# Designs tried in a protein design chat: miniprotein binders against q53ft3. Part 34

Target 1, 195 residues: q53ft3
Amino acid sequence: MFGCLVAGRLVQTAAQQVAEDKFVFDLPDYESINHVVVFMLGTIPFPEGMGGSVYFSYPDSNGMPVWQLLGFVTNGKPSAIFKISGLKSGEGSQHPFGAMNIVRTPSVAQIGISVELLDSMAQQTPVGNAAVSSVDSFTQFTQKMLDNFYNFASSFAVSQAQMTPSPSEMFIPANVVLKWYENFQRRLAQNPLFW

## First folded at step 5 (miniprotein)

Design m70
Fold by ESMFold2-Fast, scan of step 5:
Structure m70 (fold): chain B 195 residues (1-195), chain A 104 residues (1-104)
Amino acid sequence: as target 1 above (195 residues)
Amino acid sequence: SPIQREFLKLMEEAWEYMLEARELFQEALELYEKGDKEEALRLFRKAAELYQKAAELFLKAAELAIKNNDPKSYKQAIYYAERAMEYAEFAQYYAELIQRELEK
């Protein structure tokens, strides 16, 4: 139902379902991640009046998970780009006398998706500047590219369902998605009306 | 009718390869995430081979549809042939990526 993309990494499309309405993706070596893309795969839409709240979790200095709301995905906005670099626990804690005693161990962060009522989501406030503004031309093209990928993936699922019942989910590597994006941009340059 | 039966047989055989290739592709992704890169590489290569076999069968089905003057079946077979070739390319691309990682 959901996908998670980090540049230079394998795209994840098999979220771990931890509750009836909650899904999680693991992000190893999250200290090297600046942006995370969350998107719907297109096979199953949200029920009417529902959407997904997207959370980010990392271990604090005591080893306890800290969940922060990043934003939302909905049937009308099935993908979102989040900047997480500013949300990492170590970035605001540096001080002149503490550097020699700061130990960073490899850790795993998580992206969580909670399926919630749209009315409930409207009452929640995302943390800081995590969501990347759609006003930016870059986010607009990234959204269109994700729409293209989403349509491609959902088209395959529908076609498979027409020939066989209960189609399996198709997994696509992140680098293949990146190559598709580069080809999409090249085609757009040759014919601006292509998309 | 004989040509129609042969068309359906080719389409069914192609889809069997598609389904098998997809299962191998998904297993290869899981193996890669677990760090078993050598086995993942092997399965991606096998998936690519099976997708290519599916494409060949879809193309044969398309040829039969043309001979039977059936443009609807032709378009369907061509569509799936192109899909199979694209997924074969995806599998090959990933196999090449993993092979480069193993050669470092």
Scores: ipSAE 0.000, ipTM 0.118, lowest interface PAE 16.8, mean pLDDT 67

Design m71
Fold by ESMFold2-Fast, scan of step 5:
Structure m71 (fold): chain B 195 residues (1-195), chain A 104 residues (1-104)
Amino acid sequence: as target 1 above (195 residues)
Amino acid sequence: SPIQREFLKLMEEAWEYMLEARELFQEALELYEKGDKEEALRLFRKAAELYQKAAELFLKAAELAIKNNDPKSYKQAIYYAERAMEYAEFAQFYAELIQRELEK
């Protein structure tokens, strides 16, 4: 349902479902990450009146997760860019993942997505410096995102020819990724600020 | 030290190219938004060249910092070299998109 992109890394499209309404992505070597893009794959929309609250988590000195609200994705705004470089030390905010005792690999951060009512999301306050909205930031992530999707599509096509698909892996057909890439390039060419 | 003076001069020259390239890049985006694709293409290409020149100078500064056993200056020069390379890639990407549109 969701994708997660970090500049210079392979795009992730296989979120771990940890509850009926909760999904997580692992971010290894999180100390080197400045920005994260979270987006909907476009295959399945949120139900009417629902959206996704996006959280960031890293292990504290005791190995326990510290969760912080970054922002939101919705059917009307299906992607968002977040700056996490300032959030890797300090206390977590109140969050719906608080009741979960997730045992994590040391030095791996997570992006969490909680499917919630839009009215509930409107009453929440994200961490102040997480959201990114500028031409420079957009162009930076646009280029890295396009490079990453191109590499993903090419790698998937080669792997698909040689291997039987594993049931544990989420497979996005290469033509779907390529169609997204072409559509995004077309929209960018028409309006560089279409984000 | 002569090497230290060369380091500072390279950093200053690289930064001048960065500022000029940034101005052209921003102008190119505005022209592209207005539909002036030919002029936008010209400016994106020029910006890419200047960002690449900045990157080369920052890398030369980094080499001098290594020779001076100065890891702080090395890290600073590498950081700016990476930024310059990123912006050169962005400018080249936009130029390629516009060139393809003009060839239709």
Scores: ipSAE 0.000, ipTM 0.112, lowest interface PAE 17.6, mean pLDDT 69

Design m72
Fold by ESMFold2-Fast, scan of step 5:
Structure m72 (fold): chain B 195 residues (1-195), chain A 104 residues (1-104)
Amino acid sequence: as target 1 above (195 residues)
Amino acid sequence: SPIQREFLKLMEEAWEYMLEARELFQEALELYEKGDKEEALRLFRKAAELYQKAAELFLKAAELAIKNNDPKSYKQAIYYAERAMEYAEFAQKWAELIQRELEK
């Protein structure tokens, strides 16, 4: 239903469903991530009156997850770009000089998507500065990433005639990727601030 | 003790419906993705029905807990009754979406 894209990494299109209404993407080595794109694949729309709340989770010093609301995706706004770099140290007591001596510990963060009623979503407040509102540099980055994603994903497309029956292996039709790409490109061209 | 045993039996029966409903819900999503909308609709409706059955049993357990002066068990049962009702609503909304698509 959803996809997750990080600059310089392979796109993820197979979210882990952890509950009837909850989906998760793993983000290994999250300390190196500045931005995450979350989008709908376009094959399955949300039911009427529903949308997706997008959360980010990282392990605190005790290894406990810290969930933060980043924003939302809906049928009307099926993709969003989030800045998470500031959130990785939200509760940190880092001194300006302390960051130079920090020992980076690779760890796994998560993007969570909770399918919720639009009325409930309207009452929630995302963390500040998570949604990207600057147009120029992020529009160019997004365009380049969309081109890279489409070209990479389509390179793995095969015709149905070449596909052997394997119910344990999932695949995304190239049409879905193309539709998502063209829809996002059109929306971005018409209004760079649509997300 | 007899009331406590009845409470636990209701909670266990409710959870059996919850787990069965979850399996049907996941299967319905897979069928919808594969384009089998009629079968997906059928399973979403079955999932909603089973979530509603679970909610009824959780509510019955809550009633027994409050009569037994056990507010902790009451709150637990009410919590899961509310969750089951929410999941039933989600499954019903999915079914309504697919029903509308089939009517186009």
Scores: ipSAE 0.000, ipTM 0.242, lowest interface PAE 15.4, mean pLDDT 71

Design m73
Fold by ESMFold2-Fast, scan of step 5:
Structure m73 (fold): chain B 195 residues (1-195), chain A 104 residues (1-104)
Amino acid sequence: as target 1 above (195 residues)
Amino acid sequence: SPIQREFLKLMEEAWEYMLEARELFQEALELYEKGDKEEALRLFRKAAELYQKAAELFLKAAELAIKNNDPKSYKQAIYYAERAMEYAEFAQKFAELIQRELEK
């Protein structure tokens, strides 16, 4: 139903469903994350009158989860960019996860999505200015993610002269990475939500 | 007490329906994702029926608890009755969505 995207990391499309209306993504090494994108995959729309409330959770100094409301996704607005840097010192929001025991490891944050009635969502207040909402911002964030991935992958594509014989290593030709990157950039420019 | 045993029996039976409904609901979402809309519709409808049966049993448990002057058990049973009704509505809304897609 949902996807979660962080610059420099593999996209997650398999949320852990912890209740009929509640979905969770794990964010390891969350201290290095500035922005997260939450989006609908487009295969399953929300039923009429429903949407998703997006929450961010991090462990406090005692390892207890602190949930904060970031914003919303709906059929009419199926993606949202959230700035989570700096939220680690914030206070918790009212949240529907209080009665749930969600298994967590230390230093792993979570994105939670609660499917709710639109009328209920309209009465809730997200923390600060976590939401970043424009097509340009989404495109810029996604391009930055692709740039990070390309640079990371290319760092592993050493020249033939620099390779040592190692049958346990797998190498990707730099030209293949470049072609993939250029194709994805072209498609993204035409439609940021093509995926 | 006999009343407490009947309460626990109703709660256990209700929870069995909840777990069955949850499994069907999750399977229905997977089928919908894969494009098997007709089977997903069938399972969402069945899940809704099972959630509604769970709600009825939780409500019966709540009635026993309040008659037995046990507010803690009453609050627990009412909480799950409300969750079961919410989940039944959610499953029904997905079923309605798929039905409309199949009619196009």
Scores: ipSAE 0.154, ipTM 0.627, lowest interface PAE 5.7, mean pLDDT 76

Design m74
Fold by ESMFold2-Fast, scan of step 5:
Structure m74 (fold): chain B 195 residues (1-195), chain A 104 residues (1-104)
Amino acid sequence: as target 1 above (195 residues)
Amino acid sequence: SPIQREFLKLMEEAWEYMLEARELFQEALELYEKGDKEEALRLFRKAAELYQKAAELFLKAAELAIKNNDPKSYKQAIYYAERAMEYAEFAQKYAEFIQRELEK
């Protein structure tokens, strides 16, 4: 349903589903991460009237997660880039992960996606400066990330006849990745802020 | 107490419906992704029904907790009743989306 991308790392497309409406990606060694990209794969859309609230957390000095709202993804805006390097643990926002007190290792952060009604999402305020606001920097970074993602994903494209089934791995057809890349490039060229 | 045993039985039955609905919900997403939209629709509708049944049982448990002057159990039951209703709505929204696709 969702993907999470960090420059120089393997793209993640297999979120851990922790509830019917909640998905989490682990980000180990988060100190080296400046930006994360969250996107919809396009195979399973949100139902009408629904979208995803995107949260970030990393452990405080006691290993307790502090969740912060970064922004949103929707069918109309299925990708978003967030700057996380300036966010500090201990500055929490209201979040739907409050009942989930998972202690984790000090070096691992998480991206959380909560599927919510669009009306509920409209009433929430993301943390300041999380969304990338500079058009030129955003466009350059996004193009670099798209190229990195596409080149990486395409390097693993093999025919179905060559694949051995693995229960621990998910595979995405190469044409889906290509379609996403082309659609995103087209959208970005028309309006750099569509994302 | 007999009232506490009845509360726990209702919570247990409700949670069994929650787990069954969750499995159907996940299977429906996988079927949709594979292109089996008719079967995905059927499972989303079944999941919605089971989440609704879970919500009804959680609400019965909450009512029992109120009558037993147990605010902690009441809050727990209401929390899960609200989650079950929310999940039923999600399953129904997916079913509506697929139904619309199939009608084209």
Scores: ipSAE 0.013, ipTM 0.415, lowest interface PAE 8.3, mean pLDDT 74

Design m75
Fold by ESMFold2-Fast, scan of step 5:
Structure m75 (fold): chain B 195 residues (1-195), chain A 104 residues (1-104)
Amino acid sequence: as target 1 above (195 residues)
Amino acid sequence: SPIQREFLKLMEEAWEYMLEARELFQEALELYEKGDKEEALRLFRKAAELYQKAAELFLKAAELAIKNNDPKSYKQAIYYAERAMEYAEFAQKYAEWIQRELEK
């Protein structure tokens, strides 16, 4: 459903589903991460009227997650880039993952995606410094991300007919990847800040 | 092993349904974007049915794996059964929202 990309690391496309509407990616050694890209694969879209709230968490001194709202992804804006370096330690905002109290090992942060009604998402305020707003920096990073993602995803597409179920494997249809890539490129060309 | 062959056959048949469901799901998305919401609704419902069928086959494979004292194959089959059920639910939710839109 979702993908998570960190520059210099393998793309993650197998989010752990922790509830019907909640998905998590682990970010090991997160202290070395500056930016994270979250995007929709296009295989499972949001139901109409819904979107995804994107959260970031890191373990506090007691090993409990501190969740912060970074932003949103929707069918109309299926990817977003976030700067997580410089996020301050502190009390997280109230959020849907709080009830789950997901605890991970030290040095492992998480990206959480909560599928929510668009009306509900409109009432929420992301942390002020997470979203990347610089056009030049965003354009450079996004082009690198698009190229990296498309190359990896396209390699999976040729294995569809050869698919043998495996717990570690996730396969993406080529047509959906191509459609997402072209739509994202078109959107980026029209408005680099649409993310 | 006869049980191992039956397990692999069930897993392969389940994957055929997963692939069919994904194709229908993708087509439904494209139809929705083009404004053919009635046909998109039909295909999302069909995709949900096929994902559900895939889940049933993965669960049957899991039963064979546990009978054959193979916990690794069991975990593999359960993982995909859960994913198939989740995909079926998302397809159903999308269908429900399109249905409501058409009723307005």
Scores: ipSAE 0.000, ipTM 0.140, lowest interface PAE 14.5, mean pLDDT 72

Design m76
Fold by ESMFold2-Fast, scan of step 5:
Structure m76 (fold): chain B 195 residues (1-195), chain A 104 residues (1-104)
Amino acid sequence: as target 1 above (195 residues)
Amino acid sequence: SPIQREFLKLMEEAWEYMLEARELFQEALELYEKGDKEEALRLFRKAAELYQKAAELFLKAAELAIKNNDPKSYKQAIYYAERAMEYAEFAQKYAEIIQRELEK
């Protein structure tokens, strides 16, 4: 049904189903995680009128989870990127995971997905700095993505043969990416509010 | 063999969308460099859509591989699903940048 991806870690595609409509992924060593990608696998769509509310939970000083709403995934938007660095333990979002009195491992956070009616989801407000949408968050994300993309494209240009169906068709000219990257970096330096 | 053929078919279809998205993405970069922001915006949006379609197909291939107890094909498909999703987000974010630039 769902996948969860953190840069530099093995993707998770086998969520723990904790209720008929609720799924969780464990995120060990979450203090080192800046962004999480949540996505739907292509096999099973949501029923009509339904989507997934995405929650983040980490243990407070007593090991009690605090759930915060990050955002949503739907059949029309089956993937989302969330910034979780800097989220604090405290008053959480209202959440459907119930009142549970369990002590969690201190270094393990969770991503929770609750299957809900789209109308219900529209009434909810995600935490402000979770989605990659604020100018600072967007600037950091864009900078990292530009660096990653440039390195990825350059790696492909000099990479040795790899096991892919159509490796020669994967590439864009590295010099075009480099030129655009340099121009964009220059514009960001001149105008930090550039988006 | 039949399952491998279906996996390869999904991977090939995904790569077809990747190639098409790449061409549009490259054209958008060139148009942006030349100052044709409106057309660059349109093509970045179209590229994002096609990268998203590629990601969905790679994820379907990964699902097939994991059901077939083939972890190597699964890892390959997941890797390119991740790349396609990153490219889709990348193209969409650059479309946002250009849109905001046009509003200034």
Scores: ipSAE 0.000, ipTM 0.135, lowest interface PAE 15.3, mean pLDDT 68

Design m77
Fold by ESMFold2-Fast, scan of step 5:
Structure m77 (fold): chain B 195 residues (1-195), chain A 104 residues (1-104)
Amino acid sequence: as target 1 above (195 residues)
Amino acid sequence: SPIQREFLKLMEEAWEYMLEARELFQEALELYEKGDKEEALRLFRKAAELYQKAAELFLKAAELAIKNNDPKSYKQAIYYAERAMEYAEFAQKYAEYIQRELEK
């Protein structure tokens, strides 16, 4: 249903279902993560009137999760990028003797997705500025999407040119854009590393 | 207490339906992603039915708790009845969506 992308890591496309309406992705070594992209795979949309609330959690000293609402994904807005670097507890400098008395803290955080009614989501307030990402992170993801699109469109244009005796100009029909999006989502679901 | 034993029995029976419905719901999502939309539709409908049965049993347990002047058990049973009804609605909405797609 969902995918989770962190720069420099393998994309995750298999969320663990922990309840009928709740899905989680594990984020090991989360202290090195600044941004997370959450997106729908396109293979199954939300039912009418429903969407997904996106949460971030990290384990406290007792191993209990502390959940924070980051934002939402919907059929109309099937992807979102979140800045989590300000939300996770940083590791302080540890002196040798101080470390000897520290309860072991797990290094795994989670992204949670809760499938909810849109009316219920509208009543919830995400943590401030979590959905505001750096331009560079948006640019990198957008650039990869754009490169994939142009490679697809260029391939189509070349095929069309081969079928016409004297092509003087190229047209990319609107249906080709739709077909590209469908193919991109299908390929992402089958092999998230294809891009 | 006979009333307390009946309450626990109803809660246990309701949870059995909840777990069965959850398994069907998860299987339906997997089938839909694999392209088996007709079977996914069938399982979403079955999950909704089982969630509704769970809700009915939780509500029956809540009624028993209120007659026994046990507000803690009442609140617990009502909470799970609401969750079961919510999950039944989710399964039903998924089924309606798939039904519409199959009709196009």
Scores: ipSAE 0.000, ipTM 0.337, lowest interface PAE 11.5, mean pLDDT 70

Design m78
Fold by ESMFold2-Fast, scan of step 5:
Structure m78 (fold): chain B 195 residues (1-195), chain A 104 residues (1-104)
Amino acid sequence: as target 1 above (195 residues)
Amino acid sequence: SPIQREFLKLMEEAWEYMLEARELFQEALELYEKGDKEEALRLFRKAAELYQKAAELFLKAAELAIKNNDPKSYKQAIYYAERAMEYAEFAQKYAELIQRLLEK
């Protein structure tokens, strides 16, 4: 239903369902992550009046998970980019300069998606510095990425029409999303400013 | 106490329905993703019915707990009754979506 993308990593398309309305992606080595993209695969839309609230969780100083609301995805806005670097930072001036080697226990952050009523979502306030969707450069990049994905996925689905009785129905295997991501990364590496 | 045993029995029966409904809900999502809309619709409706049954049992447990002056058990039962109702609503909304798609 959902996908999660971190720059320089393989796309995740297999969220773990932990409740009827809750899905989780694991983010290993989260200290190296600045931005995360959450998107709908396009095969299963939300029912009318529903959407997804996107949360980020990291372990606090006691090892307890702290869940922060990042924003939302809906049928009308099926992808969102979030800046998480500010959320895993502690108080004040903690530590853009790495000078001490502390023994690091492997830590895994999580992206959580909660399927909720739109009315409920409208009454919730995301953390102030997480969403970057209003920044022009990121907006343009996100739109290009979404367009590229839809074009690639649609072309793949059409090529499968002869094997499917209903060509208006779409099933996109997880591996085609991964293939699109690898192709997009390859093209971006060859020309970082491609259309 | 006899009243506490009846409370636990209702909670256990409610959870049996919750687990069965969850399994059907997950199967329905997979069938919908694979394009089997008619079977997905059937399972979403069945899941909604089972979640509704679970909610009824959790509510009975809550009423029993409040009559027994046990606010902790009451809060637990109400919490799960609310979850079961939310899940029933989710299953119903998925069924409504699929029904509309089948009507073309």
Scores: ipSAE 0.070, ipTM 0.557, lowest interface PAE 6.2, mean pLDDT 73

Design m79
Fold by ESMFold2-Fast, scan of step 5:
Structure m79 (fold): chain B 195 residues (1-195), chain A 104 residues (1-104)
Amino acid sequence: as target 1 above (195 residues)
Amino acid sequence: SPIQREFLKLMEEAWEYMLEARELFQEALELYEKGDKEEALRLFRKAAELYQKAAELFLKAAELAIKNNDPKSYKQAIYYAERAMEYAEFAQKYAELIQRRLEK
């Protein structure tokens, strides 16, 4: 349902489903990551009245997990860019992952997505340090991410056209990638701060 | 205690339904992404049914815990009953989404 993109890394489209409504992406070597893009793949929208709350988890100085709410994705806003650099010193937020049995590695951060009712999401406050505040920085980051993802997907589509289908491999339809690229460009042109 | 033994059996049976429903829910999402909408719809409906059965059993376990003056077991059973009902609702909402997509 979801994808996670970091500059210079392979796009992740296979989230670990840890509960019916909870999905996790691992971010190894997270100290080298400044920004993360979370997006919907476009093939399965949220049911009416539902959306996704996006969380970031890191180990604090005591080794304790700290989950922070970064923001949201919805059918109307299917992608979001988050700045995670500098969040290690922040205080944690209330989160739905606290009661879950999640295996945690101190060297790996996680992006968590919790599918929730829109009414419940409206009562939550994202951490103030997650949003990219500069239009110039946002535009440069977004363009780089769009180029990187589209090039990856285009290369993947060419490779797939020459291969026998395999049930052990996960392929993204080319139309989904193109739709994501065009939707993201359109939103960026209309409102660069659409999160 | 006979009541404690019955409580554990209800919790175990409820959890078996939860695990089966979870597997169907996950398979339904995969089928939907692959474009197999009719099969995905069938599995989401089946998952919702099994989550509802799990919720009923967790509620029965909670009632036994109250009668046995065991507030900790009651709290645990109610928590899982609420999770099961929430998951049933999610499965139903996905099924409604797919049903409407198929009607177009």
Scores: ipSAE 0.095, ipTM 0.561, lowest interface PAE 6.3, mean pLDDT 74

Design m80
Fold by ESMFold2-Fast, scan of step 5:
Structure m80 (fold): chain B 195 residues (1-195), chain A 104 residues (1-104)
Amino acid sequence: as target 1 above (195 residues)
Amino acid sequence: SPIQREFLKLMEEAWEYMLEARELFQEALELYEKGDKEEALRLFRKAAELYQKAAELFLKAAELAIKNNDPKSYKQAIYYAERAMEYAEFAQKYAELIQRYLEK
């Protein structure tokens, strides 16, 4: 139902369902993470009157989870970017994951999504104004990523002049995709704004 | 006591419905994601029905706990009755969403 994206890492699309209305993504090596994107997949919308409250948790000095409300996703606003770097030293907020027995390791943070009534969500206040941008930023990122992929792939495959292509056919070597992925990850790790 | 035994029996029966409803709810979500909307609708409706039955049994257990002057058991039964009702509402809302798609 949901996806989670961190710059320089593989996208996660398989949340762990810990209750009928609660989903969790693990974030290993969380101290190196500045921003997290949470988004809805295109296949399953929320029922009318419902949305998702997005929480972040990290282990405190005692190894106990500290849950903080980051913001919300809804059918009308199905993705959001959150800045979490400043939250690692903050105190927890009121949250619906209290008393839940969620398995976690000391070095791993989590993103939690709680499916809630919109009326209940309207009464909650996110910590530290963590929400950074709207759907526009995610769309721009996706467009730039696609542009980068297209330009890279076209330099190796689509300019193959010795092929006799059919009007609806294109040939792309599998290793070109692998090389693009490696190049993109390397550049993104060096400078997230490289495009 | 006889009242305590009846309370435990109601709680156990309610929990059996909760577990069955949960399995159907999860299966319905998977079918919905795969595009099997008609079967997902059937299972969401069934899950809602079973969650509602669980809630009724938890409420009956709560009444017995009050009659037996047992506030701890009362609070436990009410807590699970509320959870069962919330889950029934979730299943009903998903069923309504699918029904709307099938009507279009």
Scores: ipSAE 0.006, ipTM 0.422, lowest interface PAE 9.7, mean pLDDT 73

